# Designs tried in a protein design chat: VH-VL binders against Nonsense-mediated mRNA decay protein 2 (upf2). Part 23

Target 1, 242 residues: Nonsense-mediated mRNA decay protein 2 (upf2), of Schizosaccharomyces pombe (o13824r41to282)
Amino acid sequence: LKKNTAFMKRCKSSLTSENYDSFIKEIKTLSLKKFIPEITAAIVEGMMKCKATKDILSSVKIVWALNLRFSTAFTGPMLANLYCALYPNPGYSLCHESYFELKQNENEVSEKDRSSHLLKVRPLLRFLIEFWLNGVVGTPEDFVSYLPSTDSNDKKFRKPWFEEQNLKKPLVVLLFNDLMDTRFGFLLLPVLTSLVRTFSCELFTTEDFEDKETLELVNRLNPVVWRTYLRKSLNSYVDKLE
Short names: E, the ipSAE of ESMFold2; O, the ipSAE of OpenDDE; V2, 0.75 times the mean of E and O plus 0.25 times the DockQ between their complexes.

## First folded at step 9 (VH-VL; framework fv_mosunetuzumab)

Design d4 (from c5 with heavy chain D101E I102L; at its last look DockQ between E and O 0.55; V2 from the best seeds 0.00; counts 0 for: pae E 4.5 > 2)
Fold by ESMFold2, look of step 9:
Structure d4 (fold): chain C 242 residues (1-242), chain A 121 residues (1-121), chain B 112 residues (1-112)
Amino acid sequence: as target 1 above (242 residues)
Amino acid sequence: EVQLVQSGAEVKKPGASVKVSCKASGYTFTEYYIHWVRQAPGQGLEWIGWIYPNSGDTYYNEKFKGRATLTADTSTSTAYLELSSLRSEDTAVYYCARSYELFTEYYFDYWGQGTLVTVSS
Amino acid sequence: DIVMTQSPDSLAVSLGERATINCKSSESVLYSSNRKNYLAWYQQKPGQPPKLLIYWASTRESGVPDRFSGSGSGTDFTLTISSLQAEDVAVYYCQQYYSYPTFGQGTKVEIK
C-alpha cells in the first residue's frame, strides 16, 4: 500500500525523463487497478509541471504504458478528465467572452483575462495535442462513454463533438474550430501562432511527402480532407486579421 | 516594437548580492518566458533560468540553485535576477531574453542590452 | 544535460567565400512527435547581445539574409554562410532547446 502511495506521489511531482525507467518498471509490477482514479488525477497534476520537451515525451510514453496495462480503464477516465478541465462549461468555446472579463481597466482587463485564460488552457491543450500525435487519442469516440452524464440526452454538458457526425473527426479539427473562433476577437492568437509554427505538417500540409512512412503516419493521424479543411479555416482566420 | 531594457552596470564585492532589472515593452509581458543568460569576459553563453511572469513559476540551472532568484512584476512589466553570495567568477554580462512557451520553444528572439556585473575587492 | 560542441573554435574565410560551422549534441534534439530539431543559431558581435539567426535547425528568423542557412538533424548540425560579407565577422553559437537550454562554446569567424 505504501508503494502505491509513493507511486502516486511521484506521478504528481516527479514525472520526468530521468525517472522514466523507474515509472515503466513500477507500472509493470505494482497492483494499481483499484487506484486508477487517484493515478489519473496524479498524472494530470504532474503533467502540468512538465516544462521541457524531453519530459513531455517521457510523460506521454508513461501514459501509453498505463494504457497498455489498463487499456480504456485508464485512458478513458484520463481523457474525460482532461476534456472536462478544458471545457468546464461545454456551452462555451475556448474563446468565449466570459473567460475574458474581470473588473479592471479596459486594456488591463483584456490583457489580464487573456493571460489568465492562456495559463489555464495551455497545458491542457498541449497534452491533448501530444496525446493525439502519439496515438493516445484520435477522436471524441475514444472517450465519450467516460464523460459525466447529467441527463438522458447529455446535451447541456457536452459540446456537439459527441454527436454522430463528429465522433469520428480527428480531435484537433474540433479543437481548432474552437481556437479559430473570432466572434470575440483573436483571443487565442498566441496559441494558434505557436501551433502553426510547430505542427504545420500534421495539421495543414496537403502536398505529398517523399517519405512514405511519414505520409502514412500523417494520413493516419489527420487525413488529407481534414488538413485541407483546417488550411482553409486558417486562411479565413488570417484574412480576418487584416 | 519589442524591447527589453536592462538596468545599468554594477560593481560588487565578493559575498554581496546584485539585483538586475529587465523592463519589457512592445508585447504582452505575461505571454512569454523571460530567461537569464550570462557571459563572462571573453567566454561563451551560460543559461541561468527562466520565469513565467503570469504565474511566477521559475526553473533554474542546477549551477545557480540557491544563489539565483528570478522574480517578475506584471504591473510594471519588469523581470528581475537577484544573484547572492557573489564571487569573482560571477563577473559577467547578464542578459535577459524572451521565449514563447508552447511545446518548449526556448530559443531567444529578443535580448536585453546586457548588464555588466563586476565582482572585485 | 545535453552538451553542445562546436567546431572549429575559429575560422578565417576570405570575403565572398563559404563559411561552415559544425555543431554536435551529446543527445538527439529531434522531437519525434513533430519531427523538428530543437536547435537554434545565434550571431554575436563585440559589445552586443546575441542575435537569433536560425531556429528549428533550418528556419531563418525574419530579416536574416538568405546567405545564412542551417542544416542537419539529430545530433549533427551545420551553419553555412554562402558568401561571407564583412558584417558577418562575429562569434556564432548553436543552442538546443529540446531540454533546458545549453549553448555551444562558440565559433569565431574572421576575414582571412
Scores: ipSAE 0.305, ipTM 0.712, lowest interface PAE 4.5, mean pLDDT 82
Fold by OpenDDE, look of step 9:
Structure d4 (fold): chain C 242 residues (1-242), chain A 121 residues (1-121), chain B 112 residues (1-112)
Amino acid sequence: as target 1 above (242 residues)
Amino acid sequence: EVQLVQSGAEVKKPGASVKVSCKASGYTFTEYYIHWVRQAPGQGLEWIGWIYPNSGDTYYNEKFKGRATLTADTSTSTAYLELSSLRSEDTAVYYCARSYELFTEYYFDYWGQGTLVTVSS
Amino acid sequence: DIVMTQSPDSLAVSLGERATINCKSSESVLYSSNRKNYLAWYQQKPGQPPKLLIYWASTRESGVPDRFSGSGSGTDFTLTISSLQAEDVAVYYCQQYYSYPTFGQGTKVEIK
């Protein structure tokens, strides 16, 4: 129990590259199954504390290792928690029943609230993208069944947004659509700018590039049709802001 | 035009503290990291830490933990580096620099002009 | 910390000639997920702050002349000035941002 508790504590506070080997060893040896709920919560918190790419990658690998051992029993809840954390106000999500109502009243959401939301969205979005890039998650099918049916206020998620056709779409496509259709307005521009700069090839390129290995990876994870779609969506978003 | 303008040169005694300011303009202050990098005379560059002005979140090079304090005033778009317990080895030009905030893209596209801090007995 | 080592420490090149600066990282700065190298190059002239030249190992910053190019992957990187100009006299630094930022010791480029 002490070892398990310590493991969870480290998940929460010490998801770093320096601790990677220790995590991997523990994941292989400790009896963690009964603590999966706590571990998933701890991991999400720990991920939020990662401040370097190296640590982010290590964290992703740790999650990958946990996924290998516990499969969807871990990864599902973990991703669900991450997704829920991405939307501290479920109304900001397309999948929430009140989304359209809130969209109509977009002016009621303060800039401060939007900014606060973005503070959480940014790191979580990064990790979701990293999970996508590393094959931990590709589509919502990987975790949708683990999402709650209602939020803390008993408001329902809109199940149609997780219809079969959407479950097969790349997660990043759905996330981008959701983000660009939210009430962030111009506040989202820095996010999008960063994404374009960092993941131009993975998310938005419609051209082939010389690095064949990268091209193959990108085409596998996010086919050009979706990259084209995202590019158009981005352009549309920018046009609407002008 | 993006600009980072730093405070003037400082001369301090060993054991004292120094506070350097970096005023940002030409962009949204809360959308970027502010990093601090120093350069001893004739030496290379050493990263001190960063601050995210929007949240006040900070991270420090282990070497400077406990001595360096990064702060930011969003109302004036000004970042501050305070370094305490100064020693002669702290003599350097201190730079503030900007990087993107969303991802850990810690390359620096804009720099302040630098602030010389001289520590001498 | 990732240690960055440049070579040579100083380089004298004739005007119009190629200047080559090497940078080695103590560990790979290639991010396996997105296949990007988290490496930047800077130019620093006397009395000035560093100026960003290259990021992602090979992408030129806006306004940087075409004669500057970055190459390499993993642990070995190169900054090339295809035709050295008088205004290129400076100290050049490589910097990794795969982890928390660390810089090479710098390479002084002078005119021969």
Scores: ipSAE 0.756, ipTM 0.900, lowest interface PAE 0.6, mean pLDDT 88
ESMFold2 (binder alone), look of step 9: mean pLDDT 93; pTM 0.950

Design d5 (from c5 with heavy chain T28R D57E; at its last look DockQ between E and O 0.56; V2 from the best seeds 0.00; counts 0 for: pae E 2.1 > 2)
Fold by ESMFold2, look of step 9:
Structure d5 (fold): chain C 242 residues (1-242), chain A 121 residues (1-121), chain B 112 residues (1-112)
Amino acid sequence: as target 1 above (242 residues)
Amino acid sequence: EVQLVQSGAEVKKPGASVKVSCKASGYRFTEYYIHWVRQAPGQGLEWIGWIYPNSGETYYNEKFKGRATLTADTSTSTAYLELSSLRSEDTAVYYCARSYDIFTEYYFDYWGQGTLVTVSS
Amino acid sequence: DIVMTQSPDSLAVSLGERATINCKSSESVLYSSNRKNYLAWYQQKPGQPPKLLIYWASTRESGVPDRFSGSGSGTDFTLTISSLQAEDVAVYYCQQYYSYPTFGQGTKVEIK
């Protein structure tokens, strides 16, 4: 029991490449089934503290090890928790006014609110893309049933998390559509440019990869039609920026 | 036009402290990490750490932990490196730099002009 | 820490000739998820800060002449200046960002 509590504390604060081997050993040996909800919350918190690419990879592999042991009992709640951190309300874009205190004559969003939002959004998007690349998530169908129920009363009705036609779309397509939302200007430009530089091949490339195995994997995850769509959207975004 | 302008050269005795400033302009100061890198005369480059000016969060290379303090003043768009308990081996040019990525991909697209700190008795 | 080792420490190259600088990391900087090498190259002239030339091992930064090219993968990387110009006299550094940053010791390029 004491070991299980220590494991969860380390998930929360110590997801590092240096600790990777001990995490894998503990995942294989500890009785963790009863603590999956606590592990889910702790590991999402710990992922937000990763600040080096090597530690992000270690975190993804630790998540994969938990997925191998607990399958959807772990990944469903984990993905839902991560998505709700990114989207606290259904139907809102990443640029929705509820995330910001809009102010006249200050680009509609204060500098402090913008930088705080960038600090939160970048790691959440990075991990969702990492999980998509590693097969932990493909489409919203993989986690939508674990999201909180929508509020419904006679006074108001909250929007469902996803329209039915979007449940089968690659998650990254939905995320990047939101990233390229220009309704409040170019709020997420630093996040967009960073992710484009990091993942351009997987999201935007329509030309053949030198490695046929890699091309076939990318085509399964994000078909050419969606990569073409995203490239056109990015070009439109860049044109508006100029 | 992104610009990082640093304070002037310093001469210090062993055991003293130094505080180097880095004033940023041409971009939203709170939205990017500021890194500090030093270069001893005739030597290579050594990373000291970063600060995220919005939150004040920092991370230090273990070599400098306990001696280096990174701070930022968002009202003046200025980052600071303070290095205490100076030794002769701390004689170096100290650079501030902005990383392109706001998360983990720490390659540096803009650099300050550098500040020479000389430690001698 | 990931140790970056450059070779040679210095080289002299005739104007218009090719300069080749090697960089080796103590562990792979190839990130398996995106298949990119987390390696950058910088140019530093005397009395100036470093200037970013290349990132992702082979991608030129905007405004960098196409005579500069990067290659390699995993642990072994090369910066090539295909036709050395007078303004290319500098010290060149490799840097990994797969983990927290570390730099090679530098390679000084001179005109022969």
Scores: ipSAE 0.595, ipTM 0.814, lowest interface PAE 2.1, mean pLDDT 85
Fold by OpenDDE, look of step 9:
Structure d5 (fold): chain C 242 residues (1-242), chain A 121 residues (1-121), chain B 112 residues (1-112)
Amino acid sequence: as target 1 above (242 residues)
Amino acid sequence: EVQLVQSGAEVKKPGASVKVSCKASGYRFTEYYIHWVRQAPGQGLEWIGWIYPNSGETYYNEKFKGRATLTADTSTSTAYLELSSLRSEDTAVYYCARSYDIFTEYYFDYWGQGTLVTVSS
Amino acid sequence: DIVMTQSPDSLAVSLGERATINCKSSESVLYSSNRKNYLAWYQQKPGQPPKLLIYWASTRESGVPDRFSGSGSGTDFTLTISSLQAEDVAVYYCQQYYSYPTFGQGTKVEIK
């Protein structure tokens, strides 16, 4: 129990490349099955704290290791918790005004507060993309069954992502649609800009690029039709900005 | 035009603190990270940490944790580095620099002119 | 920390000749997910801050002359100045941002 609790604690606070080997060893040796609910929550919290690409990648590998051992029993709930963390207010998207209801009165939420919240959410967005790129998740179908229908306040978590027509769409397409359908104008622009810069090929490239291996991977995960779609959406979003 | 303008040179005694300012202009101050990098005389570059001005979130090189404090004033578009418990080894030119990307792309497209901090008895 | 090691420490090249600077990282800075190399190159002239030349190992920053090029992947990288100009006399630094930023020790480029 002591070792398990320590493991969970490190999931929350020390999800870094430095601890990678230790995590892998523990994932192989510890009896973690009964703690999967806590571990998945802890992992999501840990992911929010990642501040370097190296740590993100290590974290992805750690998650992959857990997935290998526990399969959907882990990955499903983990993704569900990740989704819930992205949308703490069920039924609301990142672009919805109420998403930023961090206080009792949403009107009291300052731009700084909103930005701070986005900073916390941003790593999770990155991780969703990373999980997509690494084959941990591809579509909402991968984890929809692990989402509760309602939260403790009887609020539904289901979003357009989980509509029948969207269950088999690339997760990143749905994610970007949600982000770019923002009513906050330029408030989310830095996030989008960063994502575009980081994942330009994976998300928006409509032409072939020199790295054939990457192209093949991207075409498999996010066909050009969706990249074209996202490009158009992005253009539309930018055009709407004043 | 993007510009980062830093405060003037400082001379401090060991044990003292120094606060260097970096005024940004020509872009939206709140949308970019401000990093601090120092360079000892004739030496290489050492990363200190970053701040996201909009939220005030900071991250530090472990070497400087507890001794470096990064702050930002969005009203004046100015970032600050405060370094306490100064040592002779802290003698360096301190640079503020901007990173474009929010997603851990810590390369620096714009730099301040640098601030020489001299620590001597 | 990822340690960046440049070679040589100093380089003297004739005007118009090719200058080649190498940079080695203690571990790979190639991000497997997006297959990008998190490596940048800077030019620093005396009394000035570093100037960004290259990012993502091979992408030139806007305004950087074509004679500057970056190549390499994984742990081995190269900055090439195809035809050294007088204004290129400077110290050049590689920098990884795969992890928290670390810099090479610098390579001084001079005219022979």
Scores: ipSAE 0.792, ipTM 0.909, lowest interface PAE 0.6, mean pLDDT 88
ESMFold2 (binder alone), look of step 9: mean pLDDT 93; pTM 0.942

Design d6 (from c5 with heavy chain S99P; at its last look DockQ between E and O 0.62; V2 from the best seeds 0.00; counts 0 for: pae E 4.0 > 2)
Fold by ESMFold2, look of step 9:
Structure d6 (fold): chain C 242 residues (1-242), chain A 121 residues (1-121), chain B 112 residues (1-112)
Amino acid sequence: as target 1 above (242 residues)
Amino acid sequence: EVQLVQSGAEVKKPGASVKVSCKASGYTFTEYYIHWVRQAPGQGLEWIGWIYPNSGDTYYNEKFKGRATLTADTSTSTAYLELSSLRSEDTAVYYCARPYDIFTEYYFDYWGQGTLVTVSS
Amino acid sequence: DIVMTQSPDSLAVSLGERATINCKSSESVLYSSNRKNYLAWYQQKPGQPPKLLIYWASTRESGVPDRFSGSGSGTDFTLTISSLQAEDVAVYYCQQYYSYPTFGQGTKVEIK
């Protein structure tokens, strides 16, 4: 129907605070179940275009409304699509050199290629953290069963994140370890510094000075043991910068 | 050291256009937005829009859509504001500014020195 | 769009005394996901561009003296200069960055 294709087009290009009320009404009223694969692809594309924080919040609320209506039938495929968009080469870190091209007769990544990678990765990382803060995702277990089977030997091809011992680790810990990978230099430093400044309390605070309700929420999402680990990892990263 | 150096003052007649430059140095030009803000004499600050130099993507305050054009030249690390169909109300100091954050936070650590544009008949 | 309204428009304060500037937004600039207020304060001295003083409503930018402090949440914010110095004569602006940037109309601070 024309209504459903219009909805998917707006997901792809018009995830804005101005359209929020329309999205919520349509999510309650349209027959969308059949189109969930298309909606998840469109939403991920639309996330790449969100800039202002107000639009990001509206997009998170729209995603949450779809989760309320369709539960894991929506959020599983959406998270899997987001992961695949972030990791088109599932064995590679975000910092892997293959995401950059070297110019002829150069030994470093060009400014253009680095900026192109940052443009693609930046909004997706922000949305994963937003979804974590809002309870849409906690660990790789929340979406592992929705990842495509691409292993030629019938074994699902995945990062070590999806092995049993890692399925319960907080996704943000896994993401930040990958973001702080220095094997290829400091290619994502601008993303890291921005995220540290924005989410320092939720990821890196080791002090217990928060009010009781805020402290309990933060500890439930990211226990102090993991915040301590991330702070030590960040300090190591900074030491290598000098 | 991050610097934003703007072009000199301009005097224009109503209906003309002006193009203000903003030369950036001390950081990776393509990875940060450049915003433009103006200040009429004795008045407050008014946001015009932004450009992302890597992609050339722009966003404009509704007040300036159709009259303002933001461009960037990555080979010279220079951003440009062109304002067309000038009116006397466009008399202002025009600033370029860079945010600290590459996304999510549009507060401005660094400002150009300003360019006075005077529109008079 | 989010309208930022400052008060007072002008403020005369004796040297060494406290200056208080209020800023109100037409809608909340508190982002519930990270519990931060998307509000900044700027100082603009005569003949100069604005200078960032405070971001996240209360976080002082590097090199800004301790006498400058920001407070408030949601829609109501305050910049306080605890002991006005001669070099603090300027116009002060609040700015939200929860959506597209908008600025308050400014508050001129003068020495009595």
Scores: ipSAE 0.379, ipTM 0.738, lowest interface PAE 4.0, mean pLDDT 83
Fold by OpenDDE, look of step 9:
Structure d6 (fold): chain C 242 residues (1-242), chain A 121 residues (1-121), chain B 112 residues (1-112)
Amino acid sequence: as target 1 above (242 residues)
Amino acid sequence: EVQLVQSGAEVKKPGASVKVSCKASGYTFTEYYIHWVRQAPGQGLEWIGWIYPNSGDTYYNEKFKGRATLTADTSTSTAYLELSSLRSEDTAVYYCARPYDIFTEYYFDYWGQGTLVTVSS
Amino acid sequence: DIVMTQSPDSLAVSLGERATINCKSSESVLYSSNRKNYLAWYQQKPGQPPKLLIYWASTRESGVPDRFSGSGSGTDFTLTISSLQAEDVAVYYCQQYYSYPTFGQGTKVEIK
């Protein structure tokens, strides 16, 4: 129990490359099955704290290792928790108008709180893309069944992403579409720009990968048609902002 | 035009503290991290840490934890580095820098002009 | 921390000649997910802050002359000035941003 508790604690606070080997060893040896709910929550919290590419990669590998051992029993809830962190409630969601369009006396979230939330959201978005690239998750179907239908206030929690027609679409495309909601103007543009720069080839090109296995995976998970669609969508978004 | 303008040179005694300012302009201050890097005379560059304005979130190089304090004033678009318990080895030009990206791509396209901090008995 | 080591420490090159600076990282800065090398090069002249030259190991920053080029992958990188100009006299630094930023010790480029 002590070892398991320590493991969970490290998931929350020490999800770094320095601890990678230890995590992998523990994932292989510890009896973690009964703690999956806590582990998934802890992992998501740890993800929010990742601030370096190296640590993000290590974290992705750790999650991948957990996925290999526990399969959907882990990955589903983990992704669900990740989504919930993105959208703790409709008012705090990325695509809710109250999140970014702050009116005097109408906003429940202070500027600092909003900024803090964004600090957490950014790495989570990064991780979703990373998971996509690594084959951990590709579509909403992978985790939609683990999402609650409503929040604690009986408000609709699930996003339109998870409509039947969207369940088979690449998650990254859906995320970008959500981020390009024109209701928020150019407020999300920096986030989009960051993601585009980081994953430009994966998102918009098809032949720029030296690693053939990666290319095949990306092409499978994000077909050319979706990349083209995403490009057009982004261009349209930028045009609207000008 | 993006500009980072830092405060003037400082001379301090060992054990003292110094606070360097970096005023940003030409961009949305709240959208980018501010990093701090120092350079001892004739030496290379050493990363100190970063701050995210608004939230005040910070991260420090382990070497500077406990001695460096990064702060930001969003109302004036100014970032601050305070270094305490100064020693001779802290003599350096201190730079504020803005990374190109808002997240983890920590290469720097804009720099302050630098602030020389001299620590001498 | 990822340690960056440059070579040589100083380089004297005749005007119009090629200058080559090497940078080695203690571990790979190639990110497997996007296959990009998280490496930048800077130019620093006396009394000035560093100026970004190259990022992603080989992409030139806007306004940087074509004579500057970056190459390499993984742990070994090279900055090349194809034809050294008088204004290129400076100290050059490599920097990795795969992890938290670390810099090479610098290479001083002078005219021979």
Scores: ipSAE 0.746, ipTM 0.890, lowest interface PAE 0.6, mean pLDDT 85
ESMFold2 (binder alone), look of step 9: mean pLDDT 92; pTM 0.940

